# VHH binders against FYVE, RhoGEF and PH domain-containing protein tag-77 (tag-77): the designs that were tried, part 28

Target 1, 198 residues: FYVE, RhoGEF and PH domain-containing protein tag-77 (tag-77), of Caenorhabditis elegans (x5lx76r375to572)
Amino acid sequence: KLHYAAVEFLKVQNNYVQYLKEMAVLYPEYMERFGKRVGRDLLASHNGHENVVLQIKKIMVQILPIHEMLLKEIDKVCSNWDSRYPNMSKTIGTFADFLKCCQPFLDNKADFLNKLLQLRNEDKEFDEATYMFETEVFKRGKKGAVIQQLDQVHQNFMRYKLLMLRYSEYLIDDCDEKEKAQEAIQKLENVTQAVNQK
Key: E = the ipSAE of ESMFold2; O = the ipSAE of ESMFold2 at other seeds; V2 = 0.75 times the mean of E and O plus 0.25 times the DockQ between their complexes.

## First folded at step 23 (VHH; framework vhh_surovatamig_d1)

Design bb4 (from aa1 with R30S; at its last look DockQ between E and O 0.76; V2 from the best seeds 0.65)
Fold by ESMFold2, look of step 23:
Structure bb4 (fold): chain B 198 residues (1-198), chain A 123 residues (1-123)
Amino acid sequence: as target 1 above (198 residues)
Amino acid sequence: EVQLVESGGGLVQPGGSLRLSCAASGFTFSDHSMSWVRQAPGKGLEWVATIYTLGSYTEYVDSVKGRFTISRDNAKKSLYLQMNSLRAEDTAVYYCARSTYDEEVGDTEFDYRGQGTLVTVSS
């Protein structure tokens, strides 16, 4: 029903904020700890350039605050929820335009993928550490490999759109919240189309 | 290593109260949703309550709504369950669990749990 659809936004946003922290914090920290045990700096510059893990971290750190604020707003909506006066659509619609903050990551996604694959092929300890991170943090089969997780930034828009569609189907026709839901869905469609231009 | 250590269980009469605690270590506690789950004698595991990372939104199984309160202290890396108006059917081993929402199946998973603390409600 409508409350459960609204709460799914909170559950999905918690997952996404965790993903951003995994890539921005946990993966680099894991590589540092593993490297220390084997006497290597696994995050050292590669071919004269900053390590790709650190490049990804820098972008994720820029995305993270926007999504932490969205999490706070979704949490407020859920914590103060009254099904007689549903109000998730304004929160999602307001933040939809800010979601383009991911553009630097998406512009570089193919390069990050290639650099990760190259480094894993060329550096046995980096490859082993990444595999261990995947099995210990991502739980193989559930979150998948680091490479597969590079798509999470783009796929997150698909999640919001799907959640808005499900939420909207439980709203009464011709009400203010339904109109705001349709506006939020349109904004999400426009953002995903703009982001898909690469 | 992730560790979750429950405490505060014991024997109480029906209508009584207990407060369970869970001490967390080996992970960033504030980044994870946390749950209480329980297992009554001879029965399967039952989800009881979940609290989300900010500590404000909470969910409960219907049988405990209005009687149990889940809370967390992120600075102390601790999870709590205040159990009031206890009933015989609340008798179970209670486990602290780290929880993750599985978007593919639309359900909550528990990737770590402690050894549990026994709550017995008997006259």
Scores: ipSAE 0.642, ipTM 0.847, lowest interface PAE 1.4, mean pLDDT 87
Fold by ESMFold2 at other seeds, look of step 23:
Structure bb4 (fold): chain B 198 residues (1-198), chain A 123 residues (1-123)
Amino acid sequence: as target 1 above (198 residues)
Amino acid sequence: EVQLVESGGGLVQPGGSLRLSCAASGFTFSDHSMSWVRQAPGKGLEWVATIYTLGSYTEYVDSVKGRFTISRDNAKKSLYLQMNSLRAEDTAVYYCARSTYDEEVGDTEFDYRGQGTLVTVSS
């Protein structure tokens, strides 16, 4: 069980890095290509402000390298795994300090959602392009995935906290790894509380 | 327009070896975990192996551990399965699949797979 709990960090982190790339790179590029095909700049300023897709991109580009590094470190832990010497807690605890890099996105999430919904309602080509992107990229039998994916940044902290709790459950009591797991959990909780203040 | 094309299947004797290949196109191959799944005659699909995006961490179903090796070449957009010490129970159609972890269910989903390649292990 301990090995499975450790590997779940890798699976979850793979998912999150894919999400960041989808929003930071693939979605803006898709909108540009679609716009060129229909003769419109779908990423043009809206209501005197930068297009919401580009605002999201700017933040995601700052987050992505940190999470790519975390993925590499988690992969290293899993690839060298020995259940007699579990060692995921240090990796998670170290990167917990950096996970607040998402705070600018969380501060603006409601505004991004409102701007995205408004633009989809007011701009038919933008709405069609977003729908087509969702259909092509999120081919999982669901629709409206871009709106749902804004929640992924917030959900990331809950995922890591839950993963650490599960991982910690399988550790022996009073060991160094268990102590480091509790420290990582506390760091993740502190970030969650900071978000609730906003 | 995701496309996965398997090759390398065939007839081998027990104890023999085969190497399966999968050519991927229509997506950024290096960004996705990849899996092999198989379907034996009269059976459902069975997960065989997964390799993660960096190419280092791998997982295998217990029945093939120590005999099969999954690998990938991100530059060639290719996935491989080296199958050694083959047994009659390894007879199946083998599929290359793009895999995604479903965090709600706690299980792996396969959002795309190829047409399959037949492996027959028989005397």
Scores: ipSAE 0.589, ipTM 0.824, lowest interface PAE 1.6, mean pLDDT 85
ESMFold2 (binder alone), look of step 23: mean pLDDT 80; pTM 0.798

Design bb5 (from aa1 with T50N; at its last look DockQ between E and O 0.77; V2 from the best seeds 0.00; counts 0 for: pae O 2.03 > 2)
Fold by ESMFold2, look of step 23:
Structure bb5 (fold): chain B 198 residues (1-198), chain A 123 residues (1-123)
Amino acid sequence: as target 1 above (198 residues)
Amino acid sequence: EVQLVESGGGLVQPGGSLRLSCAASGFTFRDHSMSWVRQAPGKGLEWVANIYTLGSYTEYVDSVKGRFTISRDNAKKSLYLQMNSLRAEDTAVYYCARSTYDEEVGDTEFDYRGQGTLVTVSS
């Protein structure tokens, strides 16, 4: 059903915006609260470098407004939905051009992973606080560890492409919307290839 | 600590109206999709309605569409259910719930819910 395929964009985008807020806002705030309780600054500089949690936060807060705007546009499409005049493709195609904003995170993901693992190994209170965040705040059971959640940025590119392919399969052949869907899919493929080269 | 507190339930005759409210605290309300779910005597939980974070897109179970209206006020951290043209089969405990889409199953889950408010529709 075409309407259900369109609504899945809203559901998936809502999840992704929550992920960005969890990493940009909730995790640093949790670490600060836990640190005050145990008399430590868990976000202090480590080995002469800014704490990795704050480095991730700085990048995520730049990505977040773009994805909040995309959420708003997807919500509008769903709220005004008329299956006789489907219109999700333009919204996705327009925002595909801006998805490269995630490149600084992707370029540094391996470094962030290594710094997180090192800090957890070297700082028992940081490790305990991160574990407690994973168990208390991630209460989804399916999200896994913070480290596994670093992959969400890259996986999100793949999700948009898959969602567009599914949506396009329900469109009437030889219509304007199917042509726009193919254009959006091509833009998403181009972004994916550019990201994989780096 | 996440808290969801429902109110506004009561006894009403068929064809009547009630407005349920839910006060939310302990989380950033505007960042979460919210649902009403209900439990009739001797039955399991039934999803009733969902509203997404911006307050504009809404979804309803078929049996209440056109009669119930879900809404939210993000500034007041409040969720509402306007229930019109009530029927005996609407009798249930109504719960405010925080909802999450599970992409693996393709279905909505509820990670927190309140204590509920009883709605009784009786002639």
Scores: ipSAE 0.563, ipTM 0.818, lowest interface PAE 1.9, mean pLDDT 86
Fold by ESMFold2 at other seeds, look of step 23:
Structure bb5 (fold): chain B 198 residues (1-198), chain A 123 residues (1-123)
Amino acid sequence: as target 1 above (198 residues)
Amino acid sequence: EVQLVESGGGLVQPGGSLRLSCAASGFTFRDHSMSWVRQAPGKGLEWVANIYTLGSYTEYVDSVKGRFTISRDNAKKSLYLQMNSLRAEDTAVYYCARSTYDEEVGDTEFDYRGQGTLVTVSS
């Protein structure tokens, strides 16, 4: 059980890094390619402001490297795993304070949502391109997946707290790893509470 | 268009070895976890092995641990399965698959797979 709980961190972090790359890299690139085919700059400024896709990209490029480093550290823990000497808690605890890097995205999430909905309603080619991105890149047949995925940044915090709680439940009492797990859980709780206030 | 093309299957005696290859195109290979799955005659799909994006952490079904090695070359966009000490029960069509973890269900899904390559282990 303990090994499975540790590997779930890797699975979840792989998913999240993929999400960040989809939003920060793949979506803007798709919009550029589609725009060239239809003779339009789908990422042009809108209402006197930078296009919302580019605004999201700017923030995601700050978040992505931190999560890529966390992915590497989690992968390393899993690759060297020995259930007699569990050691995930330090990695999660060390990176918990850096997870606040998402705060600029969360501060602007409602604005991003409104601007995306407005662009999709007002710009036929933007809407078609976004729909095609959602269906071809996500492979899940989800309509509105770009809008829905704005929630993943917040959900990622909550997910790590829950994963740490589950992992901690499998640890033997009165061991150093369980003490470090409780410290990591407290750090994640503090970050989650700060984020929820926004 | 996502394409996964397997090769390297064939007829092998018990105890022998084969190396399967999978050439990937149409997506950013280095950003995706990859699996081998197999289908024995008359059976459903069985997951065999998975390798994560960095190429270091790997997972195997218990029946192949110690005998099979999954690997990847992100520069060549290729996935591999080295199969040693083959047994009759390893006979199957082997598929290269792009894997995703569904956090809600707690299970791994395969959103793309190739056409497969047949491995037959028989005397």
Scores: ipSAE 0.541, ipTM 0.813, lowest interface PAE 2.0, mean pLDDT 86
ESMFold2 (binder alone), look of step 23: mean pLDDT 80; pTM 0.804

Design bb6 (from aa1 with Y52S L54S Y57S Y101S; at its last look DockQ between E and O 0.19; V2 from the best seeds 0.00; counts 0 for: pae E 20.6 > 2, placed apart)
Fold by ESMFold2 at other seeds, look of step 23:
Structure bb6 (fold): chain B 198 residues (1-198), chain A 123 residues (1-123)
Amino acid sequence: as target 1 above (198 residues)
Amino acid sequence: EVQLVESGGGLVQPGGSLRLSCAASGFTFRDHSMSWVRQAPGKGLEWVATISTSGSSTEYVDSVKGRFTISRDNAKKSLYLQMNSLRAEDTAVYYCARSTSDEEVGDTEFDYRGQGTLVTVSS
């Protein structure tokens, strides 16, 4: 049970890193390719402002390396796993404070939503390209998924906290790993309270 | 083919109760955390509640805590939402939604949702 609880961190983190890559890399790349085929720059400035897809990319590019590093550390813990010496708590606790890196995205989420909806309504080729991305490339959903998945960043914190609580329940009482698990849970609770926007 | 079919909506007075049901087919229901989401007239989707694969963990949006209860029956492949003390602000189309597979953690990320069931709270 303890090992399966630890491996769940790997599954969750791998899925989240894939989401960040989809928004930071694949979506802008798709819009460039589609635009080239139709003779338009679909990522051009809109109303004198940088295109919202590029604004999202800039923030996600700062978040992604932190989560890629966390994925590597989680993978190392799982690959060397020995249930007699469980050791996931330090990895999660160390990275908990870095997870605040999502705050610039969350501060702008409502604005990104509004700009995406506006651009899809005003630019038919942008709308069609986004629809095609959602149905052909984006692996997490269907039509409308780009907008709906903006909440993924916030929900990731809930997942870490729940995973740590489950992992802690399977730990032997009165050991240093249990103490470190509680410290990590407290750090995640603090980050969750600081990150309160849907 | 994945199918999610909601039922149990209707017209109810403020303070009343409704129980929503969702019948699932075309996938291994017990392997997915499940959620209820809602869409009020002219608004976007709002996450309401999530339940883990086993039913052991639940989470709710603050506005429904203490009034709504999410539950599931994995043998019957069914998801439920008991809604008590309904308010006008609860008026919405309610959707049953499947979260990403094989995780114990609930979220608002969905790969499938049903057609919805309308709940109207009005005097």
Scores: ipSAE 0.000, ipTM 0.125, lowest interface PAE 20.5, mean pLDDT 78
Fold by ESMFold2, look of step 23:
Structure bb6 (fold): chain B 198 residues (1-198), chain A 123 residues (1-123)
Amino acid sequence: as target 1 above (198 residues)
Amino acid sequence: EVQLVESGGGLVQPGGSLRLSCAASGFTFRDHSMSWVRQAPGKGLEWVATISTSGSSTEYVDSVKGRFTISRDNAKKSLYLQMNSLRAEDTAVYYCARSTSDEEVGDTEFDYRGQGTLVTVSS
């Protein structure tokens, strides 16, 4: 139960790191390859502004390394797991303040969504290439359309608090790890509040 | 078999309120975090709110914070969403969703959802 809750951190973080790579690396690269086949630059500027896919990429590459580091630390905790001496809280608490790295994305999320919708409506080849990419994403996971994937940054941020609460519920009262879990939960709440209030 | 049955949707004017219910069966309800997700006409699924297994922690998407309240009753195996100050943009089919907590089945957070209940906010 406690071990199951701890391992869920690893599953969630693995999936999120893969999502970040898909949006930061795989989607732009797919659009470049598709564009070469059809003789167009699908990532060219739109309406006098940098292509929204590249704008998203620039922000996602700032987020990705922090989450890759967190993944490695979570993996270490799970690989050495001993339920008599649970120790996930320190790792999550240490990274909590760094999770604010998502703020630039969240500040621009609505604009990115609108620009993606507009570009898909106005550029048939961009739309087809995006649809083909979405088809490959569905085969690799239970994810929605590209637009729905942008919500994953916000939803994932909320997941850390929920994961910590679930983990803490399985800890015995009056143990050091439960105290550290509560500290991590408070840090996550403070960061979540700051991010959600803009 | 796992079943999630939503109810309580309907037509309401802007500023009105609705309370959605989800009856759960076929699994140990108290062992799973539960969520409400919604799908506006012609759009994909959007996460709305999540509640922990005990009900002690809740989280909401920013657009509904302060207006919607998620709750659960583990004895009745029921999930609820109180929706106040409804706006036209809240129009959607609302689904309750379950996460896995006992076995890995290849899903990340939401492995089952119900048939949905339609909420229409219109003048």
Scores: ipSAE 0.000, ipTM 0.135, lowest interface PAE 20.6, mean pLDDT 78
ESMFold2 (binder alone), look of step 23: mean pLDDT 80; pTM 0.813

## First folded at step 25 (VHH; framework vhh_surovatamig_d1)

Design cc1 (from bb3 with H32Y; at its last look DockQ between E and O 0.73; V2 from the best seeds 0.00; counts 0 for: pae O 2.9 > 2)
Fold by ESMFold2 at other seeds, look of step 25:
Structure cc1 (fold): chain B 198 residues (1-198), chain A 123 residues (1-123)
Amino acid sequence: as target 1 above (198 residues)
Amino acid sequence: EVQLVESGGGLVQPGGSLRLSCAASGFTFRDYSMSWVRQAPGKGLEWVATIYTLGSYTEYVDSVKGRFTISRDNAKKSLYLQMNSLRAEDTAVYYCARSTYDEETGDYEFDYRGQGTLVTVSS
């Protein structure tokens, strides 16, 4: 079970990096292409402010490189895995300190949600384009709408805590790796508490 | 549009080798995990191997471990399967597939698949 628990980190992180690319890169690009077909700039400023899709993009492109680095490190751990010398905890613990990079997104999440709902209600072509993006990129019924997926940034921390707890359960008591796992879990809890206080 | 085109299948003797190739287009190949799946005559699809985006981590069904090697070349947008020590049980149509891990089911999903290439292992 220990190897499978370690590999679950790779699978989850690969999914999350794909989510960040979908929201930061693919969604704005899709809206531009759809807009060209219908003769409109779907990403134009709204109510004197930058379009909410571009606001989300700006924040997620700052989060994405940190998670791409984490993916590379998790991949190395899994690719060189030896269950006699388990070594995932340091990687997770090191990156836990940097995961607060999501804070600007979470500080603005409610505002982003409201602006997306408002645009979809007020702009028929924006709404249609978003729906078509959801059907062409997202797996229908698994991920939900773009609006519901704004929670993925917050839920990522909860997922890593759960993965570390499960991984730690398979470690031998009173070993260095289990001590490092406990440290990583504490760091993730601290980040989660800081994030949840909004 | 996403396209996956397999090649390299054929007729081989038991113990022989084949190398399958898959040419990908219509998506950012380097960003996706890729798999080989196979379908023996009269049977369902069987997952064979997966390679992750960086090309380092690989995973195989137990029946092919040590005999098959999955690899990718992100610059050429190509996926490969080196099959050694082939057995009659490896006879199947082999498909190149783009794969996504479903965290809730614990299974891979294959959202795009090629037409396949036939591998026949017989005396």
Scores: ipSAE 0.423, ipTM 0.748, lowest interface PAE 2.9, mean pLDDT 84
Fold by ESMFold2, look of step 25:
Structure cc1 (fold): chain B 198 residues (1-198), chain A 123 residues (1-123)
Amino acid sequence: as target 1 above (198 residues)
Amino acid sequence: EVQLVESGGGLVQPGGSLRLSCAASGFTFRDYSMSWVRQAPGKGLEWVATIYTLGSYTEYVDSVKGRFTISRDNAKKSLYLQMNSLRAEDTAVYYCARSTYDEETGDYEFDYRGQGTLVTVSS
């Protein structure tokens, strides 16, 4: 069913925007509030470097507006959907090149992982605050630990590619929308190839 | 603490209307998809409707399409369900739920629910 495949983009993008807000806004704010309660700055520089939570925040804040704009465009497509004139491919194709905006995060993912693990091992109050955030935010949503969530940026590219392939599968052959879907898939393949080499 | 408080249930005759409300607190309401779910006597939980964060795209179970309208007011942190042309089969406890889409199962997951409001449709 073509409409159901189009709606899947909205569901997946809504989840991803929520993830970006959790990591860019909620986690740093939680650490700040917990720190005030225990008399510590849990986001202070560590070993001469900016705290890893703030480093992650800075990148996620740059990514978030682009993905909020994509969410709005996907929502419009779904809300005005007419199966006689399917039109998701242009929206996805237009935004495909902008998805590279996450490259600074991917370049630093291993470093962020190591710094988070080190800080949790070395700072008991940082570790407790992160655990409390995980149990309060992730527990009922069945999301993994903060460390596990670092891979969501990479996985998002794979999701978009898979969604476009499934959407294209339901399109009638030799139509304009199928041609635009192939263009979008090619752009996503180029992005995933560049990402997988990092 | 996440809190969802439903109101607006009651006894109504077939063909009547009710409007359910849900007041949300303890989280950033505008950032979450919201759903109504219901449980008829002696039966399991049934998904009724979902509204996405922007308030424009909505989904409904087939049995209520054209009769029920889900809406939200992000400024008031409130979720609504307008129920028209009610039938005896709509009798249930209705719950306001914060929903997330589970990409692995293809289903909605409801991480927080209110206490429910009873809707009884009977002559």
Scores: ipSAE 0.526, ipTM 0.795, lowest interface PAE 2.2, mean pLDDT 85
ESMFold2 (binder alone), look of step 25: mean pLDDT 82; pTM 0.819

Design cc2 (from bb3 with S33T; at its last read DockQ between E and O 0.83; V2 from the best seeds 0.74)
Fold by ESMFold2, look of step 25:
Structure cc2 (fold): chain B 198 residues (1-198), chain A 123 residues (1-123)
Amino acid sequence: as target 1 above (198 residues)
Amino acid sequence: EVQLVESGGGLVQPGGSLRLSCAASGFTFRDHTMSWVRQAPGKGLEWVATIYTLGSYTEYVDSVKGRFTISRDNAKKSLYLQMNSLRAEDTAVYYCARSTYDEETGDYEFDYRGQGTLVTVSS
């Protein structure tokens, strides 16, 4: 019902923040440690360009604080929830206003994916280190774990639009919260259309 | 290496209280949702409670709601379970677990758990 729909935002956002930390912090750190053990700099420049893992890190550290702030605000809404005064829509709508912080990642997502896959194909130690990271840190299969982190940025906007639609379904008609929900949905739809075109 | 070490179990009479502790190491504790799970004699694992990373949002299985309180101290990398109004059916080995919400199933997955601490509620 309405409380469960609101709590879904917390659970989904918590998962997403964890994925951002894994890509921005844990993955580069793991590659550095693994590289020391095998006598290689696994994050060295590749084909005259900065290593793709470091390029992704630089963008993710810009995105992460915004999403940590959103997580904190969603947690506050859920922890103090009162179904008589539902209040998730403003938080989500405000978040939608700040989504442009991820634009550099979205502009480069396909390139990052291709470069990551190419480096894994061409550098055996890089591939082994990434596989071990996925196995030891993620506890997930190799297929999709690191790639899913890149895809999570793309999917984030669809996820919040869908969560807002479900949340709005449980709100009573003709109330301020439902109007704010529709506003948030429209903001998310506009961003989602831009993201899907890229 | 991820380690979770539970303590605080013991024998208690019905209606009594116990406080379980879990010391965590080998991972960034504050970044992980944490749970207590339990296994009654001869039965499978049962989820008991979960606390989210900021320490404010909590969830409980219906059978313990109002009696048990989960809490965490991120600075001390510790998870706690205050158990009040204990009943015979609360008898179990209690495990501290690192947990992740699975958006597809709507359940928590537990990728690490400790050795457990025995809680016996008798007589």
Scores: ipSAE 0.730, ipTM 0.888, lowest interface PAE 0.9, mean pLDDT 86
Fold by ESMFold2 at other seeds, fold request of step 27:
Structure cc2 (fold): chain B 198 residues (1-198), chain A 123 residues (1-123)
Amino acid sequence: as target 1 above (198 residues)
Amino acid sequence: EVQLVESGGGLVQPGGSLRLSCAASGFTFRDHTMSWVRQAPGKGLEWVATIYTLGSYTEYVDSVKGRFTISRDNAKKSLYLQMNSLRAEDTAVYYCARSTYDEETGDYEFDYRGQGTLVTVSS
């Protein structure tokens, strides 16, 4: 059971890094490609502000390298795993405070949602391009719409706290790894509380 | 335009070896978890192995563990399956698949796969 709990970190983190790349890279590129086919700049400024897709991209590009580093470290732990010497807690604990790098996104999530809905209502080609992106990349009904995926950042914290709790349950009592697991859980709780106040 | 093209199948005796290859195009290969799945005659698809994006972490179905090795080359956009100590039960069409872990079910989902390559293990 302990090995499966540790590996779940890798699987969840890999999914999250893919989400960040979808929003930071794939969505803007899709909108550019679709726009060229229809003779429009779908990423042009709107109502005197930078296009919301580019605003989201800018923040996701800042978050992505931190999570790529975490993915690399988690992969190393899983690839060299020995249940006699479990060692996931240090990796999670070391990166826990850096996970608050998502605060700029969460501070602006409501604004991003409103701007995205407004653009889809006001710009037919933007709406169609977003729909096609969702159909081809997100496979509607499974990952949901782009708007629903804005919640992934908050959901990521919930996932990590739950993963650490499950991992800790399988550790031998009164060992160094169990102590580090509790420290990592506390750090994740502190970040989660700061994020939930937003 | 996602394309996955398998090769390397053939006829081999029990105890023999084969190496399957898969050439990928139309997506950023290094960003995706990749799998091999197989379909024996008259049966459904069976997951065989998965390799994560960095090429280090791997998983296998119990029946092939210790005999098969999945690997990838992100620079060449290629996926491989080294199959050793082949058994008659390994006879199947083998598919290269792009995979995603479903956190709700705990299973992999395969959103693209190729046309397959036939592996026949018989004397």
Scores: ipSAE 0.732, ipTM 0.893, lowest interface PAE 0.9, mean pLDDT 87
ESMFold2 (binder alone), look of step 25: mean pLDDT 83; pTM 0.835
ESMFold2 at other seeds, look of step 25: ipSAE 0.675; ipTM 0.863
ESMFold2, look of step 26: ipSAE 0.722; ipTM 0.881
ESMFold2 (binder alone), look of step 26: mean pLDDT 83; pTM 0.833
ESMFold2 at other seeds, look of step 26: ipSAE 0.542; ipTM 0.807
ESMFold2, fold request of step 27: ipSAE 0.717, 0.713, 0.725; ipTM 0.887, 0.887, 0.889
ESMFold2 (binder alone), fold request of step 27: mean pLDDT 83, 83, 82; pTM 0.831, 0.825, 0.822
ESMFold2 at other seeds, fold request of step 27: ipSAE 0.724, 0.723; ipTM 0.890, 0.891
ESMFold2, last read: ipSAE 0.695, 0.659, 0.690; ipTM 0.879, 0.858, 0.876
ESMFold2 (binder alone), last read: mean pLDDT 83, 83, 83; pTM 0.830, 0.832, 0.832
ESMFold2 at other seeds, last read: ipSAE 0.724, 0.623, 0.710; ipTM 0.890, 0.847, 0.882

